# VHH binders against Prephenate dehydrogenase [NADP(+)] (TYR1): the designs that were tried, part 10

Target 1, 284 residues: Prephenate dehydrogenase [NADP(+)] (TYR1), of Saccharomyces cerevisiae (p20049r14to297)
Amino acid sequence: KVIGIIGLGDMGLLYANKFTDAGWGVICCDREEYYDELKEKYASAKFELVKNGHLVSRQSDYIIYSVEASNISKIVATYGPSSKVGTIVGGQTSCKLPEIEAFEKYLPKDCDIITVHSLHGPKVNTEGQPLVIINHRSQYPESFEFVNSVMACLKSKQVYLTYEEHDKITADTQAVTHAAFLSMGSAWAKIKIYPWTLGVNKWYGGLENVKVNISLRIYSNKWHVYAGLAITNPSAHQQILQYATSATELFSLMIDNKEQELTDRLLKAKQFVFGKHTGLLLLD
Below, E stands for the ipSAE of ESMFold2; O stands for the ipSAE of OpenDDE; V2 stands for 0.75 times the mean of E and O plus 0.25 times the DockQ between their complexes.

## First folded at step 5 (VHH)

Design x05 (from b03 with Y103W; framework vhh_brivekimig_d4; at its last look DockQ between E and O 0.01; V2 from the best seeds 0.00; counts 0 for: pae O 16.3 > 2, grease 25 > 24.2, placed apart)
Fold by ESMFold2-Fast, scan of step 5:
Structure x05 (fold): chain B 284 residues (1-284), chain A 122 residues (1-122)
Amino acid sequence: as target 1 above (284 residues)
Amino acid sequence: EVQLVESGGGVVQPGGSLRLSCAASGFTFSSYWMSWVRQAPGKGPEWVSSISGSGKSTLYADSVKGRFTISRDNSKNTLYLQMNSLRPEDTALYYCARSYKLWGSGSYFDYSSQGTLVTVSS
């Protein structure tokens, strides 16, 4: 069987190399206008570079669209219809709804849709890292088994989700979490109050040190990627809006000195998040 | 044959300035994004800055924003990097690169093998 990869960015290249190292036959493409340059660059690669996605689609038994979420609809519209009967098709974008919509709209009805997402960057060892596998539409039981057999070479910890579950969790762990800390940083910049930048050391202890370290990590990351996730993921919009609404409601209670109502809101949140651990919490 | 030749490196004190140049040949220079990439001793390559073919769009790494300015002269097939307020951590071999925007995240670059050395020391 032949594995096709459409898109040779960081993750596509990682997958192509891992699959060829494991002995799989792999054919790849990216933008047709770059074919001559990419052919020269990858002349010694174990995968085969072809001119366009039509050639990948017509030859592959399993295709991975390793493209940005903003490009997925256009690329699947162009190359999806060239897919063979019984081909397994998926992506590896961080936002699954745009993938699923494109696959459902443009792929032949007899294609299976099984998509993946490695929850790590291209520079880390894949072993032990989480890998989401979404079995969205499969007419053939062999398809899911085949995808698992291909992904086994990554030695990742497989997590099986629906695309709705994936996008909700991604919104919570990437979009809303990053939005919260980016919002805090934006607020500090606007009011011009942050001890570290005002010429004092980060000599404060405890929770403040944790806050500074998380903020530094988030601002040192590719924050525009996290912003992009929020823009393209409708689940992220709802979660970020709920976060903003909750912050505003708590602020309203504080300004109105409604101590009991504030306490009740926080206690309900604590019970929901930590209820199962209430009797087992360690005190330091 | 694509050729990229860097020049303008040297030794400078902290707070000083240098202007790097890259002479390009063997391709239609104005049709490509161009980038500067640096490699400090014992570290991997770090992308510094990119400029669109027309020169209307520029991108900078956070570590150099406000200090470095990328520019180009398409009539001379030359890329520039104006480096101000230099710091010891800017010490590196600087390469100019032709850039390709791929469908997935990340970019592919054609590098010069020589580069130009910038040393910032007291």
Scores: ipSAE 0.329, ipTM 0.601, lowest interface PAE 2.3, mean pLDDT 84
Fold by ESMFold2, look of step 6:
Structure x05 (fold): chain B 284 residues (1-284), chain A 122 residues (1-122)
Amino acid sequence: as target 1 above (284 residues)
Amino acid sequence: EVQLVESGGGVVQPGGSLRLSCAASGFTFSSYWMSWVRQAPGKGPEWVSSISGSGKSTLYADSVKGRFTISRDNSKNTLYLQMNSLRPEDTALYYCARSYKLWGSGSYFDYSSQGTLVTVSS
């Protein structure tokens, strides 16, 4: 069988190299206007470079769209109809709803849809890193097993979710946490009081130092993650709104001096977050 | 065929300014993203800034935001880097690179210039 990769950015290239190193036949493309340059650049690569996604799609039994989320619908519309009968198709985007909608809209109905999301950057060793695999549409029972066998070469920790579960977990764990830390930086900027400018010692405590450092890193180098999750994931919208509501409610209880109501709400939140944890929390 | 030639390097005091230029030939300049990359003594290459073919989109490394400005003049096939508020840590060999955006995340550099030395010292 032949694996197709449409998109040779850093993640697509990582997959292409891992799959060929494991012995799979891999056919790749990116933008047609760069074919001659890419052909020269990858002349010694183990994967085959072809001119466009039509050529990938007509020859591949498993196609991975390794493209930015903003491009997924357009690229699938262009190349999806060229897929062979019964081809397995998936993507690599971090928000799955738009990707799944594009596949359902533009792929031939006889294609299976099994998609993935590596929860690491392209410069990280894949071994032990989480890999989400989403079996959305399988008309053939062997399709899921095949995708699992292909992905085994990454040596990742495979996690199986629906796209709805993936998008909700991503919204809960990535978009909201980034929004919270960005909000701290925005508050600091608005009142012009920064933790590192307030005293002889820059920061207090290990935990406060971690919070400030994470905020600075998100502001300096993680903006694209927040923008992608906040704009393209409807579950992120809901969760960010809930964050804002919860912060306002907690503050209102504080300034109204409603200690019992505040304590009760925080205890319920603690039970939700740690109620299934059976050991000591070492940071306590 | 593709040729990139930079100029404008030199020695300046901390807090000073320099403007680098990169003349391009052998390709349709306005079709490509262009980048500045620097390499400090004893360190690996560090991406500094990029600009789209049209000039509408610019990107900066955190270490230079607010101090450096990338620009281009497509009628002259020339890329610029205005460097203000220079620090000793900005001392490096600066070179320009032709790049393009692929469907996926990341950048691809296929040609780069030889480099011009910028030294920031008292």
Scores: ipSAE 0.229, ipTM 0.522, lowest interface PAE 3.2, mean pLDDT 81
Fold by OpenDDE, look of step 6:
Structure x05 (fold): chain B 284 residues (1-284), chain A 122 residues (1-122)
Amino acid sequence: as target 1 above (284 residues)
Amino acid sequence: EVQLVESGGGVVQPGGSLRLSCAASGFTFSSYWMSWVRQAPGKGPEWVSSISGSGKSTLYADSVKGRFTISRDNSKNTLYLQMNSLRPEDTALYYCARSYKLWGSGSYFDYSSQGTLVTVSS
């Protein structure tokens, strides 16, 4: 069986190499305009590089679209119809709704849809990392078995979700988190005042260190890509809006010297998140 | 030991004024919300007013808003309640309490005074 990968970005390339190393036949493409450049770049690669997604689709038993979520609809519209009868199609997007919608809209009805999402960056070893597998539409049990066999070569921790569950989880874990830490980082950068500069013992230790470290980690990566993806997630929209609203309201309370209201609101949140937990959450 | 001792209660005519004081000891006074609570004969306790540790935020029951003023002097560990335009319905035993008021969840009190009687009568 042949695995096709459309899109040779960082994650596409990672998968291509991993599958090839595992002994799978792999055929890949990227943008057609970059074919000559990529041919030179990957001349020693073990996977086959072809000019476009039509050529990938015609030869593949399992096609993985490794493109940005913003482009997934257009790309699937273009190459999807070229999928051979009975092929399995999936993607690697971090926002699954647009991906699934594109597949449902543009793929032949005889195609099975099994999509995946590695919850780690391209520079991270896949071993032990979470890998979401979504069996959205499969006519044959063998399709799912096949995809599982392919993905097993990543040695990742497989997690099985619906695309709805996936998007909800990613919204909860990525969208609001990124929004929050980006906001904090941006604020600090703008005023050129950072938590560690705000007096002796005022913001040291515990959660404050975690906040700063996470913020720095986000900014040290392709934060704009993650933020964009998070915003594209419909499940994240409400959270982001609520975050913005809450932030504004909290600031308003501060400006208005509404100490009681602010304290009450924060304690309510504390109760919601931590419940009856007592003691240190983190080592100081 | 936490101790709260109130003073300033008495008998006044309608329209009169009183100032209650509450002396606090045995804890870091400025770190806590303080409240006044009153209990009229035959009625349950009624929250009157609260003030934040810093004194920057104050809250009032609708029944006393505009007439009563809560304040504190953290240097003296003392809580105050200025009561103006007193009405017969303000007659009650007034308590000072170390407290926290949570919106939607009520008011919580962990320590209170013995109470001082305020009687408004003609």
Scores: ipSAE 0.000, ipTM 0.211, lowest interface PAE 16.3, mean pLDDT 86
ESMFold2 (binder alone), look of step 6: mean pLDDT 81; pTM 0.814

Design x06 (framework vhh_brivekimig_d4; at its last look DockQ between E and O 0.01; V2 from the best seeds 0.00; counts 0 for: pae O 16.5 > 2, placed apart)
Fold by ESMFold2-Fast, scan of step 5:
Structure x06 (fold): chain B 284 residues (1-284), chain A 122 residues (1-122)
Amino acid sequence: as target 1 above (284 residues)
Amino acid sequence: EVQLVESGGGVVQPGGSLRLSCAASGFTFSSYWMSWVRQAPGKGPEWVSSISGSGGSTLYADSVKGRFTISRDNSKNTLYLQMNSLRPEDTALYYCARSYRLWGSDSYFDYSSQGTLVTVSS
């Protein structure tokens, strides 16, 4: 069995190395214009580098598209039709709807669609980290077992979801948090004033220390993480819009000195958060 | 081996013009986006401009938009930056950089060189 990796960026390279170290035959490609440089760079690697995704697709039993969600449709349209009978195809993006749409549109009907998402960055030890496996379309019963056998080398904590469940959880738990802290950091940069630059005690203590640490953590991520969590996830758009609307409404009340209405809004939110049944809304 | 050699820097008065050049070798020049990056004294690097492999797309930092023009000659493996209406704040060491972007990666600037000094003063 041969595993194909299309996209040899950070996560693609991690997968290629982990799979080859576990004894799997691995064939990789990226953009053709980089072939000569990549062949020289990875001359000592255990995986085979080929010129393009057509060669990967024609030789592989299981293919992972390790590309940005925004590019997956174009890349699958180009290389997907070259996939052989019974090939398992999946992606590794942080947003699954664009993957599923591309796979359903461009892959031969005899391909199974099983996609994955490692919920960690490329520099992290994979052992014990969450790995989502989505069995979207499999006509061959052995396909799901095969994907699990390949992924076993990562020693990750496997989580089985539908793609809808994956995208909703990602939007709810990550996108809003990132948007909020990226907005805060952007504001600091524009005014050229940081909490810690106004004096040694400005960032230290209580909530200020927590705020600074979260901001530093989020800004250490690559821009593709932000794009995947926000731009390419339709579920995230609604959550981010609701956050932005609520923030704007709240701060407009502050600017307009609407003290009573502001107080009422804060009390309503407090009751929701600290209520015994947090899923229930307090009626106004 | 990738080689990038900048030239064309110098001293110029405010409102003046300079044309920077970057001679590239060791890779297929027309296949890569190319960029200009500058570093002012005591500051970190600031991206200035980028041009696609074909020359069909160009991008500019807000601070230089309308004043600087990036161009390339693929037959000569040469990148250019035409700088007009120069200001004292444009004083910096200017670097030529090759943009390198794999699928699933956000690496934009993989190669830089010695740079060429531009000083704008009266």
Scores: ipSAE 0.302, ipTM 0.582, lowest interface PAE 2.3, mean pLDDT 82
Fold by OpenDDE, look of step 6:
Structure x06 (fold): chain B 284 residues (1-284), chain A 122 residues (1-122)
Amino acid sequence: as target 1 above (284 residues)
Amino acid sequence: EVQLVESGGGVVQPGGSLRLSCAASGFTFSSYWMSWVRQAPGKGPEWVSSISGSGGSTLYADSVKGRFTISRDNSKNTLYLQMNSLRPEDTALYYCARSYRLWGSDSYFDYSSQGTLVTVSS
């Protein structure tokens, strides 16, 4: 069996190397215009580098598109039809809807669709990290078994989801979180008032420290990339809109002195998030 | 006391249109997401559409997208659902609900109306 990887970005390269190290035959390509450069760069690599995705597609039993979500449609439109009969196709995008739509639209109908998403960065060891596997369309049980066997070499924690579930989870964990903390950070920075400056014992410690630390962590990373990815997720759109609207509405309740409505709304949220939890959420 | 009273239901032929209304009272209407939910005979409740407090954001189930339009008039404390190109499968009890949280396509409600029956039949 031959694994094909289209796109040799950081994660594509990670997979290529991991699979090769595990003993799989791997054939890769990136953008055609970079072929000469990459040929030189990866001259000692164990995976095979070819000029374009057509050559990858024709030779691969399992093709993994490792491209940005914004480009996935175009790239699959170009190389997808070159997939050999019975090929399994997947991707690594963090937003699965565009990926799945592209696969459904441009792949031959005989192709199985099994896509994956490692929920960690390229510099992180894959061992023990979450790995989502989405068996979207498979006509043969062996296809799924094969993909599982391939992915097992990552030694990741495998999680099985639909693409809808995946996108929903990522929206909940990434989009709204980033939006919230970015908003807070931006607000603090703009007014130059921070939680630790609001007076002695006011918003000091506990959750406030967590909020600040998370905000700083987000800003210290490529937050714009994550934000961009989140925006491409339809579920994320809903979450962001909900967040913005809720924030505005809560504020409106405050300024209107609608204490009871505000309290009720917040308590419902509390109940939803924490349920019957009565213990400490943090150490302090 | 929170009250939601719906109106506008009836019998319509396939391809026809109906407009549902929901009058709200007992709370700050503009501060809440509002939703339409329907329940067909023998089926569970199905979320149809939601609209933000300001009306600036709208969400639709795939089954009604492009055919239904949710709107609101905060000055009148009224929620609307314009239903066009109705199909037999749209037959259901429609009720409006006050939303306190949306989770993706999932909506959580704390109050709902009694419902108005929409029947699409030839």
Scores: ipSAE 0.000, ipTM 0.218, lowest interface PAE 16.5, mean pLDDT 85
Fold by ESMFold2, look of step 6:
Order: sequence, then C-alpha cells, then structure tokens
Structure x06 (fold): chain B 284 residues (1-284), chain A 122 residues (1-122)
Amino acid sequence: as target 1 above (284 residues)
Amino acid sequence: EVQLVESGGGVVQPGGSLRLSCAASGFTFSSYWMSWVRQAPGKGPEWVSSISGSGGSTLYADSVKGRFTISRDNSKNTLYLQMNSLRPEDTALYYCARSYRLWGSDSYFDYSSQGTLVTVSS
C-alpha cells in the first residue's frame, strides 16, 4: 500500500519521514513549479517525489493533504478527482469543517474520509503528543484500522473525535481563550496602562503574575496564526461572540451596581465550570 | 545556476532614505517569493519583508511597516526595498533571499545574496 502526501511543508515532511522510516511506501508532491528544486533538495530522501498531486492521487491508497487551511478547497478541487476508487483521504488542517466540506464536494463518492490533526509543531518529538483522528466517512470496514496502523509509527496519544467536536474544542481552547487574552492587551493599549508600567514589585500573588505572563507570551508569539484560526473555524466565530457578550453583560452589572445578580451569575458559572471541585488549585 | 546580487547600500543620516536592489538570474524569477533579511552587528538575522511572485502580496515586519516598501520588476528580474525614515536601529547587513511558499507552511529560504551594508548614522 502507498501513502500519498500532498504538501511538503514542515508537517508534511515530518509525516513523510516518519512513514518511510516505518517501512511505508510514500509518494509526495508540492507546487508543480517547484518540482525541480524539491527533487534536488530531497534527492536522498526515502520517499518518492513526484511532479504534482495528480501523480500522487493516481498512485496512492491513502492520501494526506498537508496544506494550509486557506488553500484546502482549491487544492482538493484540483487533485481530489484523480483519487483511485476506494482511496482513503484526509488532511492535517487545524480547522476541520472547511476541509471536510472540500472532501465531500470534490472527492469521488467511493473514497473514505479519515482525517487527522497532530496537536504539536512539526519540530516536536511526536511521541506522547495528542493526535486527533476523525473517522468521517468509512465505507470500507478496514479503512479505520489501516489509518490507525499507519499513524502508530508516530507513537502519539490517539484521540478520536468527530470534526464537529474537534472544531468546537479548538474554538474554545485555541481561539476563544487567546481572544480573551488579546482583548486584555488591546484594552491596556487603548487606555495606555500596562501592568509593566506599575513595576514588577507591585505584582501581588501568583495569580496576577500568571495572567500577565500568559498575555505577554501570547503577544510575543506569531499571533497571526491564532487570528487565522478564529476566521477559518466557524465555531470560533460563535464562541468569540459569546465571550464578548458575556464580558459586556458582566460589565453592565458592575456599572449598574447589581451585586446580587452579578453574584448569582458568577455562582452559576462556577458551578458549571468546576462543579464539585474541592482540591488545591495550582497557585494555592 | 541561481544567483542573487544586491546593491544600493551605504551611509545615510537618520530620517534619510535608501533604495536597495537585488538582481536575480538562473531561475524563473516570477515564480518565487522574494524576501529581504537584515543582520545587525553582533545580532542574529531578522526578517524584514517578503513579496509574492506576482507582486500582488507583500508582508512586513512590524519594525519597518509604514517606512519600508518592497517591490519587484519581473521584466528586469529585480527585487527592490525602498527604505524611508531610516533610524540608527536599521543599521545592518541587508540581503535578499529566494523562497518557496509551499502549501502547508511558511516560506523556505534556499538562496541568499552576500549582503550590502546599510549604516544609519549622524
């Protein structure tokens, strides 16, 4: 059996190398106009480099689209129709709805759709890292176990979700929580008061220090990636709107001096979020 | 054989302007993203700006936004960087780089010029 990888960025290359090291036959491509340069760059690689995604798709029994989410629909439209009868197809995007929609729109109906998401960067050791596997369409009973057997070489902790579950969890943990911390930084910038303008010796307790350090870490990273996740994940739109609504409602209660209503709302939220939590928290 | 040759460096007063050029040969220039990178004395490389093969998309580091303009002339196989409102912190060796923009990742640099020194000093 032959594994196809369309897209040889860092993550696609990681997968190609892991699969060939495990003994799988792997055929790869990226943009056709770079074929000659990529062929020279990977002349000693164990995987086979081919000119384009048609050549990958016509030869592969399992195809992984390792492309940016903004490109997924266009690339699947181009190469998906070249897939063999009964091929398993998946991607690696961090927002699954557009990927699934592209596969359903452009793949032959006899293809299975089983997709993945490694929850780590391409330079990280894969062992022990979470790997989401999404069995969206499995018309052949052996397809799911085949994908599991291929992914075993990563030695990741496999997590099985639907694409809806994946996108909802991702919207909360990757988009909404980052939006909250980015919003705090934006508010500080607007009023020209930053925590560091008050001096480090004025930080009290570990909790305030943690909140400030998380904000600084988020702003110091390539945060345009997180903004991209917010616009390409439909669940993120809804969750960020709910965050903004909730923040405004709490502020309105504070301004209106509605202390009982504020307390009741916070206690309901506490019960939902923590329920029966009686143990020590990290900074206690 | 891929070759990148830069020019246009020199000494300029703060607030002044310079225009860097990078002449490309040995490849289909219009198919590649091109970038400017700088390295200040004793520091690591810093990405400055990138431009798509067609010239339709440009990216800038926050430190140069609004002051620097990247452009290209595909009929002359030449990349440009117009640097305005120069500051002493812009003093560095500037070089151009050819890059891929692959489907799954950011750009990869595979060829770079030797660099031209820009000094911003009174």
Scores: ipSAE 0.227, ipTM 0.542, lowest interface PAE 3.5, mean pLDDT 82
ESMFold2 (binder alone), look of step 6: mean pLDDT 81; pTM 0.818

Design x07 (framework vhh_7xy4_2)
Fold by ESMFold2-Fast, scan of step 5:
Structure x07 (fold): chain B 284 residues (1-284), chain A 123 residues (1-123)
Amino acid sequence: as target 1 above (284 residues)
Amino acid sequence: QLQLVESGGGLVQPGGSLRLSCAASGFTFSSYYMAWVRQPHGKGLEYIATISGSGGSTYYSDSVKGRFTISRDNAKNTLYLQMNSLKPEDTAMYYCAKSYTLWGSGEYHFDYKGQGTQVTVSS
């Protein structure tokens, strides 16, 4: 069986190299205008480089679109219709709704749609890192097992979600987290009060140290990471709005000295959070 | 309507065996990972085993590895758990679950579970 990679950015290249190292036949392409340059650059690669996605689509049994989320619709519209009967097709982007819409609109109906997302950057060891696998549309039960067998070489912790769950979790764990710490940092900047400037020992342990480190990591990211998570994920808007609303409600209870109502609200939240824990690791 | 109906539980002596069954309906059974989970009285849910849609891949918690075997019959829409070398610690309500996600071998997330079948290992 042949695995196709459309897009040789950092993650596409990581996948291509991991799959070829594991013994899979891999065929790749990127933008046609760069073919001669890429052919020279990857002359010693074990994967086969071809001029365009039509050639990848016509020859592959499993295709991964490893392209920017904003470009996925256009690229799938161009190369998707060239996919063979029974081909498994997926993406490797951080936002799944645009992928699913493009795949459902442009792929032949006899193609299975199973998409993935490695929840790590291209420079980290894949072993033990989370890998989301979304079985969206499969006419052949063996397709899902095939994707799992291909991904086994990454030695990742596999997480099976719907695309709606993926985008909601991404909104909650990435977009909302970024919004919360960016707003906190913005508040510090406006008032000129920072955790680092209040304490003599910035190596203070515990929750404050965790808070400072998370803030530093988030602010070290390029702005387009936050923009991408918040602007291009529709689920993020609702989650951020709910976060802002809840923060405002809690503040209103505090300023009005409504201790009992505040306590009741926090206890309900605690019951929800801890009542849903079954086999999940609790953090300190 | 999606239904999962467990059966096969009962009272058994330590070292004994039981075979649990789960009859599934209301969804395309062969397309989903299925799991067995258990809940001892007064404790939280504990993951036991998962099986892929085709039956080609199986995963077990360390507490049951080598003693329990998960299997399925897709023609009959039935999931099984063969339990051997039972211990008092295996006493629990056992649930059949349609696995939505499995976050590592010892963790689980499911979108539906059945009514349960009680297994008691004593005397």
Scores: ipSAE 0.000, ipTM 0.105, lowest interface PAE 22.0, mean pLDDT 80

Design x08 (framework vhh_7n9e_1)
Fold by ESMFold2-Fast, scan of step 5:
Structure x08 (fold): chain B 284 residues (1-284), chain A 123 residues (1-123)
Amino acid sequence: as target 1 above (284 residues)
Amino acid sequence: DVQLVESGGGLVQAGGSLRLSCAASGFTFSSYYMYWGRQAPGKGREWVSGISGSGGSTAYASSVKGRFTISRDNAKNTLYLQMNNLKPEDTALYYCAKDYSLYESGDWEFDYWGQGTQVTVSS
């Protein structure tokens, strides 16, 4: 079996190296205009570099599109139709709806669609990190077993979801978190106050230290990360809207001096969160 | 924003050595794969060398392997290219480039090319 990787960014390269190290035959490509440069750069690599995605698609039994979510439709439209009958195809994007739409539209009907998402960056050890596997469309039961056998070399904690479940969870946990802290930071900038630099505690104790670290981390990203999490993710729109609606409702209760109603709402939220969190983690 | 400033070029005789530097700013330097490329007059750009964010992995074009050494100092946000046993064919404008890669995934591409530093090797 041959594994194809279309896109040699950091994650695509991580996968290519992990799979070749595990003994798999791997064929890779990126943009055709960079072929000569990539050929020299990866001259000593264990994977085979080919000129374009047509060559990857025609030779591979399992293909991973390791490209940005905003580019997936265009790239699958170009290379997808070249996929062999019975090929397993998936992506490695953080938003699955655009992948699924592109795969359903452009792939031959005999292709199985099984897509993945490593929930970590390219610099961390993959062992023990979460890896989502989505078995969207498979006509051959052995396809799912094959993908699991390939991914075993990462030693990741595998999580099985539908693409709808994945996108809802990602939108809620990633997009909403970023939107909330970007909104908070924007508010600090507007009023020209940064709460943790006023000398209250020279070491930023407790929860305030956590807030400072999260804010610095989120604002360290390029704006394209924010765009990818929100602008190009339809699931994120609903989750961010719900967050904004909830914030507005809480504000309305505060302005109307509805202390009892506010308290009840917060207690219900507390019971829900703690009821779902096995082993209770308290950030004090 | 992203800024790359190359330095260390100059005129050197065949068999000599030069050390190029690239001062990086506007991004988390240690998180990105970095490259050196070059372009001789009338020729296209060619890739010379690359180094991973941690510095644990390096790669070289066949034409420079064994003569050039790429390295980085993440504390100083600086990329280096040590060039030994220089040949007249190494004469070119040398560029520093950052890989455009999101930590979830991404297409491979040079995100930014600096202004370059000229290396001229006499016979």
Scores: ipSAE 0.000, ipTM 0.131, lowest interface PAE 13.7, mean pLDDT 79

Design x09 (framework vhh_enristomig)
Fold by ESMFold2-Fast, scan of step 5:
Structure x09 (fold): chain B 284 residues (1-284), chain A 122 residues (1-122)
Amino acid sequence: as target 1 above (284 residues)
Amino acid sequence: EVQLLESGGGEVQPGGSLRLSCAASGFTFSDYYISWYRQAPGKQREWVSTITSGGETNYAESVKGRFTISRDNAKNTLYLQMSSLRAEDTAVYYCAKLSYEPGWSTYDFDYWGQGTLVTVKP
């Protein structure tokens, strides 16, 4: 069996190396204009580098499009029609709706669609990290088993979702978090107040340290990560709007010195969080 | 803002030659890979050639040996010298500033010029 990787960015490269290290035959491509440069760069790699996605599509039994959500439609439109009958095709993007739409539109009807998302960055050890597997369309029962067998080399904690469930959960757990800290950092920039400048020796510890580190982590991402998490994910819009509304309401209570109303609202939120989700710890 | 402006297109007979130019502004030209792409009538855009920031060159198989890409960092200008032109080379030619790092993850930041038409008469 041959596994194809279309896109050798950080995650595509991670997958290609993990699969070849596990003994799988892997064929990869990236943009054709970089072929000779990438061939030299990866001369000692165990995967085979080919010029374009047509060659990957024609030779592979399982193809992973490791490209960003905003690019997937064009890339699948170009290389998807070259996929063989019975090929399993999926992606590795942070938002699944664009993947599913592209796969349904451009792939041969006989291709199975099983897509994945590793919920970690490319420099993190994959062992024990969550890996979402979405069995969207498979006419061959053995396809799902095959994908699981390939992904077993990552030693990840596998989570089975529909693409709708994936996008909803991603919106709830990542898009809102990013929106909240992006808005906080944007506010600091507007009023020219920098938390790390406020006396690191006296107040830069505990919660202050956590706040600064989360903000820097989020702002270190490329902006298309935010687009993928929010702009192209309709599930994120309602959650972000609710966050903004809640922040405005709390601000209004603070400005009006409505201490009792503010306290009541915060106590209800505390009761909900700890009443439903007790025992949660963030481990670094 | 980043701007790329192609020029030098026109009509030419089979076997003829043309030199295309691309004037760049709004970024540090010498730091980036710059590419030529083309789009023939009724076809998708196809990659033609790339020159690295260090001056190394790469070509699509269909143009290798006939086209030469070069850059002048002092003038912020990219060139494509085309020789032995064929009817199949008829296309709008585009200059593109692509992400420095290979991989489709940064494709969203690519900038394209408006194009220059090359017509090779059969």
Scores: ipSAE 0.015, ipTM 0.297, lowest interface PAE 6.5, mean pLDDT 82

